VHH binders against Mechanosensory abnormality protein 6 (mec-6). Designs and how they scored, part 4

Target 1, 343 residues: Mechanosensory abnormality protein 6 (mec-6), of Caenorhabditis elegans (o01811)
Amino acid sequence: DLNKRVYNHTPGPCRVLTDNYKGTAGMTYVESQKRVYITLGYGRAHDLKTKTGIAFYKTNRTDGRSQQEMYDLIEMTINWNGYEYKKEFIPTGIDSYSSSNGRVLLYVINAHPNHQCIHFFQIVESSKLNHRKAICDPSFSSLQDIAVVGPDRLFVTNMAAFGRGWAQILEFSLQTGQGAVYYYDGSKLSTAASSLIAPTGIGYDAKRRILYVGSMIRESIFAYKVAKDTTLELLYEMMLLTSPIGVFVESKTGDIWIAAHPVIHESAWHYTHPENQNIHSPSQILRIRIQEEGNSWVTTEPYANDGATISASSSVVFTDEQMLIGSSFGRLLHCDLTHSYIT

## First folded at step 12 (VHH)

Design J_35N (from H_6T with S35N)
Fold by ESMFold2, look of step 12:
Structure J_35N (fold): chain B 343 residues (1-343), chain A 121 residues (1-121)
Amino acid sequence: as target 1 above (343 residues)
Amino acid sequence: QVQLQESGGGLVQPGGSLRLSCAASGFTFSSYWMNWVRQAPGEGREWVSSITQSGDEKYYADSVKGRFTIARDNVKNTLYLLMDSLKSDDTAVYYCARDRWTEGYEEFDYWGQGTQVTVSS
């Protein structure tokens, strides 16, 4: 509604990890490495001048003396192995697959408006990625986010039939169900869910085999059971009354963290005019614990900001009493959590 | 021809230490991740440790974390496993294995003959 107000609060002390990129849109946590990988430069997909790339933040606090270096980001070097379209790479949605032997795969959505693809990387040294391949399909018009369910097996959200411009604006205004979730099985792409209204963030709970998909326009999270053949069965809808953009699922508890935009008209204006520093979108982080599947859940709000500190929150990671918040066009924020909760 | 030759195994008392070596030849050693894998009598192979091509990252199975250290010397083309605080359940044949990860495959393609480690009172 037009009269929504956002009251600022934090879960504890916060600081800016970087302001050097126009966009810190996607994040994934790799527990075996104690690292959060962050995609950088989403603003280039909206014609902002910015560097693009991938970096990581080390979550391990093993040295009590080097406080400044503890918050540094380490940028990754990409070996493209001759990939022809590397200059069209605008990374956004990201997820990972880890084995116990140190092998980590990264899967990254390319948000370039004319080169929508899924990129497959290997982590081969602490700050080095090898590019394996890209999957680019004509049906990819507005890829948003990715959830990995196994090595080279993944779901992606495609938000709209039209990738940009007036056609996409009209599509959203009419609330047509032209979004989809696609599934890649390691060789073939297929449609896992269709007729969705603006699907955005996606997250997977591997222990329960539940895939959570956000809908920006319906202001909801849909929960799907992932069958052994990877087909999706809709279980229920969680109405949030705020627009979910990013979804993170805690591996230990199954708790769901959501980066959301609570004021839809301010979000819409921010995305159409990202260069205008007078236009902000409030940022909200929700935490959801399922009490009974399909029946009840408990929602808390660890973070909210009117847009002055961080605008258009797009991703969230929680680990080791730390929370990171990424944004579509701006800074990356880190907070320590000092509020108690029951898990 | 790719060759991997383990050495340094033997009989040791509980709480003791050993240093395993694996001499590599027939390939560019510094271009590959390397692994230690062990096989106890009557059991399947168990991954123990991995090391990146430059040695800048090292990975360990939970059963050996804090007790074992993997290392490599890319000048001597040698992989090492330093084993400390040995327990009876560390008794196994230890193999070094070349990892195809940097070639884009999730497999170990060449193995050494193995070296026996026996931890006995």
Scores: ipSAE 0.421, ipTM 0.766, lowest interface PAE 2.7, mean pLDDT 87
Fold by ESMFold2, fold request of step 15:
Structure J_35N (fold): chain B 343 residues (1-343), chain A 121 residues (1-121)
Amino acid sequence: as target 1 above (343 residues)
Amino acid sequence: QVQLQESGGGLVQPGGSLRLSCAASGFTFSSYWMNWVRQAPGEGREWVSSITQSGDEKYYADSVKGRFTIARDNVKNTLYLLMDSLKSDDTAVYYCARDRWTEGYEEFDYWGQGTQVTVSS
């Protein structure tokens, strides 16, 4: 719709956690550490000058830090273990796996246009990562997001057959269904779902064994049952009427949080001209509460912005009455949720 | 030659405290995560606690959380376990173990001889 309007609102007080990077695209919450890990610098994939890396935000408000320190981001140091292409690392989609003995693995999509890979890291100290390996495959043309279902077992979305240019624009316009969900079982990569139309964000509800996959062009979330053998069975489609980019599933409730672009042509323009600060894409966060799987759900909108405060929201995390919003090319926001009707 | 030697075990009454030590030699102690693992008579080994190479993060099994504190001294190459509020089900042989996590493996490759902790009432 040409006249779709975005009405600004917040769930409570918000603040900018950082404006120092061109992109804070992906986030994952690690409960055992009370940390949100954030990928930094996605804009480099679109030729913006920016530092890339991974940082974290500490969610525990009662750990003795001062009010000034409460909102600090802590940048991770990466030991690449001799990996040759570390200079081509543009992190975006991220997820994690935690064990009971404090061991945490991070899985990160490299969005570099010419080196699309899944990178495997281990957290070895408070602010240190060791690189374990990278998986690169010729089919990785437009990797978007990742959902972990076990140690070294994960699903990834590949949005389109064409990674850039007019061919990709035509692909989306014709809805040709050239996207896929791939599955890595710890040794082999396989296709878990094919012929998808612009799959983007992906999230996993471990308790229900349901994988949620966004479709940017269909403006929907697809729900898949994950079988014991990790094959996918399509259950249903939730039509959102907004383009989902990031998906976060609350581990306790199963509520689904979505970072979305409500005006897709403005999103497309923003992505082709990310250097122009006058070109914005509205940012929207949805929360979906499933009442009856496949049949009924309630959708609320904790955050919306016309793009002036935060443009092209790409990820969301909710925990401990706090919400973080990442964006494709810009700032990272933190909001306190003080309005009970939204939670 | 990697060597780990536990000490500080003994007999205590319920509610009592003990401090275990593990002297490490034959490797760069400050480059490894270290662990405490215990084994009660007739049972398998149970992970108790882990500490990062610098000591900046510490992890505990739910059964000991809030009662036990792991620590390390990288100058003295010594791992510690301070045990408070001991219960009879804490009775076990306690081992320190070197963790290969910083090498990319989920395994403990060297173990001490163990020190007996007995809590009786």
Scores: ipSAE 0.336, ipTM 0.733, lowest interface PAE 3.1, mean pLDDT 87
Fold by ESMFold2 at other seeds, fold request of step 15:
Structure J_35N (fold): chain B 343 residues (1-343), chain A 121 residues (1-121)
Amino acid sequence: as target 1 above (343 residues)
Amino acid sequence: QVQLQESGGGLVQPGGSLRLSCAASGFTFSSYWMNWVRQAPGEGREWVSSITQSGDEKYYADSVKGRFTIARDNVKNTLYLLMDSLKSDDTAVYYCARDRWTEGYEEFDYWGQGTQVTVSS
């Protein structure tokens, strides 16, 4: 894909929701609240000067807000409850669990180079987060993304044995398979899958009990069946021919949305020079509609950009005919889906 | 087969106390959040309390906060609800419920048969 070219298109009108943070890397949709939660400030992990935090976007377009207010982000305040390392918080991967009693839990990957952890929060008082605990393990070298399968039960991807630098570049070039998926059962961490090649985005289809794991270097998505004992059984591999970074699974349809980097060497340059505005990485969003599990699926491309509008797309959410696109070091985009033949 | 059996209900005077128990079997009890839910006559089900896998965090509905205490014993596979300062509004059938694992689309995937609590003078 060294000679690959990206042809820009959108699924409908798009706008920038924020450009005020160096990174809008992760997103999760909480249907009970009609909110998309967004992690802010991933660029601080790469020494960019930026505020970090968590905000949300309200997806309900008929709630009486003005046209201007409909695109506002609302920042969350965090009650750390005395947590000692709160200043070492660089949120990225995020997922949620909602109960019918209105309780909403958020699970957030901390990508801080010296404090890689999974943080557990509860949403309270509309826009406040109560910190519950953090899980930090020596094996966490390059945490990327998180998928929740129950309250305090989750899978996380760890992309490589080496967290950064030339050792990680060599590891990827040799395709040595040093990545893993870890499982946390509410008390103990274990390895759910090992010897993976650069696992990145992860998404869970609860109806089908299928965990989708992206492989950046293989340019594919692996589908795993989640057994009752939480072991993972590989079902198949979907070759994408583009590097998947973020995975979002629609709860109602099981359709899979992928935030991807179609030109890997431009992505690599962008990650090594995130401060340079002239070094772009194309952004791509794919939608995969499973026709027959493991046998047939239809792939469409609702969004593509050469990097000028948004570089290094890292997350995607689709809901209520709206699509949000997050990026590793830059903008958060919102698009209306009005071109149904593309999506 | 997953089984949840509540016990400890009964008739009690206002201001009195009861201890409800829920015996669990057929699954790894310590791997799940556990809940108490109640249903008053002619009303829908109302969430009462939740407890994490290890019991290190406990959650309560505003209507019972300060009066009820949830607890669990992962060695005996038993969930408890300690009910104090009972009011007539607490009269209901109390159910023990397990939070959903990866199957199903309901928030709670297994329920007990319930135990009646009646607060009356």
Scores: ipSAE 0.012, ipTM 0.485, lowest interface PAE 8.2, mean pLDDT 86
Fold by ESMFold2 at other seeds, look of step 12:
Structure J_35N (fold): chain B 343 residues (1-343), chain A 121 residues (1-121)
Amino acid sequence: as target 1 above (343 residues)
Amino acid sequence: QVQLQESGGGLVQPGGSLRLSCAASGFTFSSYWMNWVRQAPGEGREWVSSITQSGDEKYYADSVKGRFTIARDNVKNTLYLLMDSLKSDDTAVYYCARDRWTEGYEEFDYWGQGTQVTVSS
């Protein structure tokens, strides 16, 4: 909508965790470790000069670190095990699977324009990852995000039939429904949902077995029931009137956090000129609490910015009264939540 | 030849403490996660604790968290379990186990002979 306005507000004090990478696009929270893992360097997929990698933020504020160390972002070292295309790694969407014995797997989308893949990592030390394998399929043209439902079992969104350029712009303008959700069952890839209009963020509520999929163009979240055989049944649509990009589901409450672009044409301009620091795209974070599934929910807005502080918010994590906001081409923010009624 | 040898078990009253050791030989000890696993009489094996290659992360089952401490000495090739505030429920044979996680597998491939821990009054 051409006449939307964004009124800046925060849920409490905020600070920049890093400004050293062109993009902090994806995040996942690993509760057993009290860590948020962040993918770094998405801007390289849009020809910006930046390092790429994976880092983490420790959420435990009482673990004996100094005040300066509490906000450290710790970079992971990757053992690629001889993988020959490691130089083509542009990490973005990320999710995890963990067990009670400390074993954690990370699943990461490679957004490289010519090597769209899902990479499988294992965490083997505090700051070390071992690469296990990559899955690269011809249908992967615009992978966005990933939701894990079991060990090596995951859903992934592919936003459009065309990965970039004018063809993709036309596809969105006509709302042709060429996006999909794919399912990987541990050995083969299949289509779990098709004919979707620009699917983006994806999040899974394991307790309720509900998969939430954002649609950038429809400005909605679609809720799917995940059957025991992992087939998807569309339950309902939540109209947001803002473009969802990232989806985070709180494991305990089922509350849904959305990183959104409230002015999609400004976001489109920002994506075509990511190097220009004067071209901003507003950033918005929503929190949705389901009161009666399918019938009633309450939406609040913990964060909004006209783009000057952070543009094009792409991911959000909330834990322990802390909120992290990632962006497609820019900085990573951390906010303390001190007031529950932020508009 | 891979060998794991536990020691330090015994009879202890409730609330007592015990320190288990596991001597490792025949492999590069510092390249593997190591685990403690216990088996109570008439029950299956229960995972107790894990430690990363360097010891920089330690993990515990909920039943022992806050009471047990895992440690390793990569110079002496020895794994430890310090058990405090012992309960009768902790009575079991305790095994050390080599973890294949750094090789990409979720399994334990070598086990010690076990050491008996008995907590009773």
Scores: ipSAE 0.534, ipTM 0.826, lowest interface PAE 2.0, mean pLDDT 88

Design J_35N (from H_6T with S35N)
Fold by ESMFold2 at other seeds, fold request of step 15:
Structure J_35N (fold): chain B 343 residues (1-343), chain A 121 residues (1-121)
Amino acid sequence: as target 1 above (343 residues)
Amino acid sequence: QVQLQESGGGLVQPGGSLRLSCAASGFTFSSYWMNWVRQAPGEGREWVSSITQSGDEKYYADSVKGRFTIARDNVKNTLYLLMDSLKSDDTAVYYCARDRWTEGYEEFDYWGQGTQVTVSS
């Protein structure tokens, strides 16, 4: 769609939290800590020079910090515990598990071209991560995102069988369905769904036991029922008419927040030329409120930008009337939600 | 095979202290999170405390926080629970438990025989 236009709007006042990294691609909210964890430096997977790492933003606005400190990011220190490939770390997809005893586990997709893996961390002290293990499988060709369903129990999306080149272009053009969702059960990796067309963002509604999986090419969200034995049963497809990249599910309401690329060919061009400041990809955030599962839902658009402020939105978190937007190669935004009619 | 043996229980007055020990054998003790779990008369088992492989992080149930201290000696393959300011509702059989996985999942696969702690006047 060569004539698709994006009309800018925001849910309230917005500001840049950082633009010092080439990518702020993934985010997860840890309610017990009132923190949003952000992965930094995805652009290194596309040959951009950037630091990589993980940081957090504190969402509690009444904790006595000064106005200057309220928007700070705090970078995590990683204790790799002798892990041999620690220098091959490009974090992107991220999710967490909070145990009833107060432990918080963090699960991170490594998008490094030579080391596609899932890294398992424990958050310790205020700002340290202890590396526990990595799962690296030959089938991991283009890992995108991760959804945690229990301690060390998780689903991951793998977008395509071919990670680059004209073979991947042909794969997408023919819609051959070479993507997959993998499940890790705490010891063994298995295939939970196969023959998927460019799966991207993934989010889990624990209350309803529903896994939402985005498809970039189909411009849809697929909803799966997660059975007790963790097998997936397709329930329905929500046609979005925009390419979903990141999925965030509110734990209390089940509302679904989606970071999307409304103009897929501009997104593709932006990914080819991430250093070129003249090449933008529009950024869009949708909120879907389920009225009856499978039957009816209401969609609103809290944020849209033609790419000038933020290109290629890849993740979203909403909490405490605050929204954060991450991007594949660029800045991290924070918005206060004050326009109740649009959110 | 994996063996866990608790000791150090007994009768103590309210406000008193006890030190529980758990001798471990049959596995690489330093590779596992270790846990204390208790069972009061007529009740189910309740998690009390956990400690990481090296002992650098320690976790406590709210009911014992500030009163109990977990520790380990990886040279002697021994887990400890130092219990201070004991109350009558701390009366229970205390079990040493190994997490099924090395990463502290609260999925316990091996248990000791337990040691009785009784807090009464």
Scores: ipSAE 0.000, ipTM 0.187, lowest interface PAE 14.8, mean pLDDT 85
Fold by ESMFold2, fold request of step 15:
Structure J_35N (fold): chain B 343 residues (1-343), chain A 121 residues (1-121)
Amino acid sequence: as target 1 above (343 residues)
Amino acid sequence: QVQLQESGGGLVQPGGSLRLSCAASGFTFSSYWMNWVRQAPGEGREWVSSITQSGDEKYYADSVKGRFTIARDNVKNTLYLLMDSLKSDDTAVYYCARDRWTEGYEEFDYWGQGTQVTVSS
């Protein structure tokens, strides 16, 4: 809808965790560590001056930290192990794989225009990552997000948009299907789904073996069954009437959280002019609770903003009565969930 | 030669405490994650706790959270497990294990001989 209105509301008190980076685009929750990892600096892919990196937020509110320390971000140090293209690192989509013994792998989309890759990291200390390898394939033109289904086994979305400006707007208006979901099986990359219309966020429900893929232009989430051989079988489409950008699936409940852009044309202009403070894109967070797979679900809206506080929400994490919201070019928000209507 | 030697086990009553030690030699102790793993009679080995190379993060199995504390002293090359509020279910042989995680592998490559912990009235 070209004349949508956005009415601001929050699920409880909110605060800015950081405003020091041009972009806090991706997040993943690592339950074994009680940490949310955040990718920083996506704006550099759009020619904004910013440092890039990965940081984390500690979700444990009872670990003895002071009130001032509760909201600290801790930046990770990356040991690149001699990787030649480390300066071409613009992290965005991120996901993790963890075991019961504290070992955690991070998988990170590199959105650098000239170095579209998936980077594999090991968390080896509280604030230290070891780079293990990168997968850089010629088919990677516009990687958006990543969902991990096992150690070194993952799906990624590739949007395949035309360039910026009017050509991109025309492509979206015609709804040409140039996007894909790729699958990496630990050794080889393959196409898991093709001819998709602007695929964006992706999330995996391991208990139900369902992969959720957002389509920015169709304003929908597509649900796929992930077979034992990891082939995808389309189950259904959930029409959202808003453009999904980030998808987060709660491991315990299977609830689906979506970072969305409710006014797609404002999002388009914000992305083409990210330096212009007068060009906002509203930010919206949805929560979808599946009642019967494929047949019914309940949608609520824990957060909405007209873009003045946070524009272009791109990621969301919910855990421990807390919600974090990342954005494509701007700040990272944290909200406490204290209002019962968002249950 | 890499050596790991546990000590401090014994017989204790329920609710009691023990402190296990693991003396490490033959390798750069501060470069490795270290683990405690236990094996109850007639069962397989169960991971208990892990600690990063500097000790800045500690991880625990759900069965021992809040009761056990892992620690390391990189000057003395010693790993510790402080066990409080012991239950009969904690009866097991406790092993110290070196983790190859910082080398890029998901495996424990060296184990101690184990120390018996018996919780019984």
Scores: ipSAE 0.366, ipTM 0.720, lowest interface PAE 2.7, mean pLDDT 88

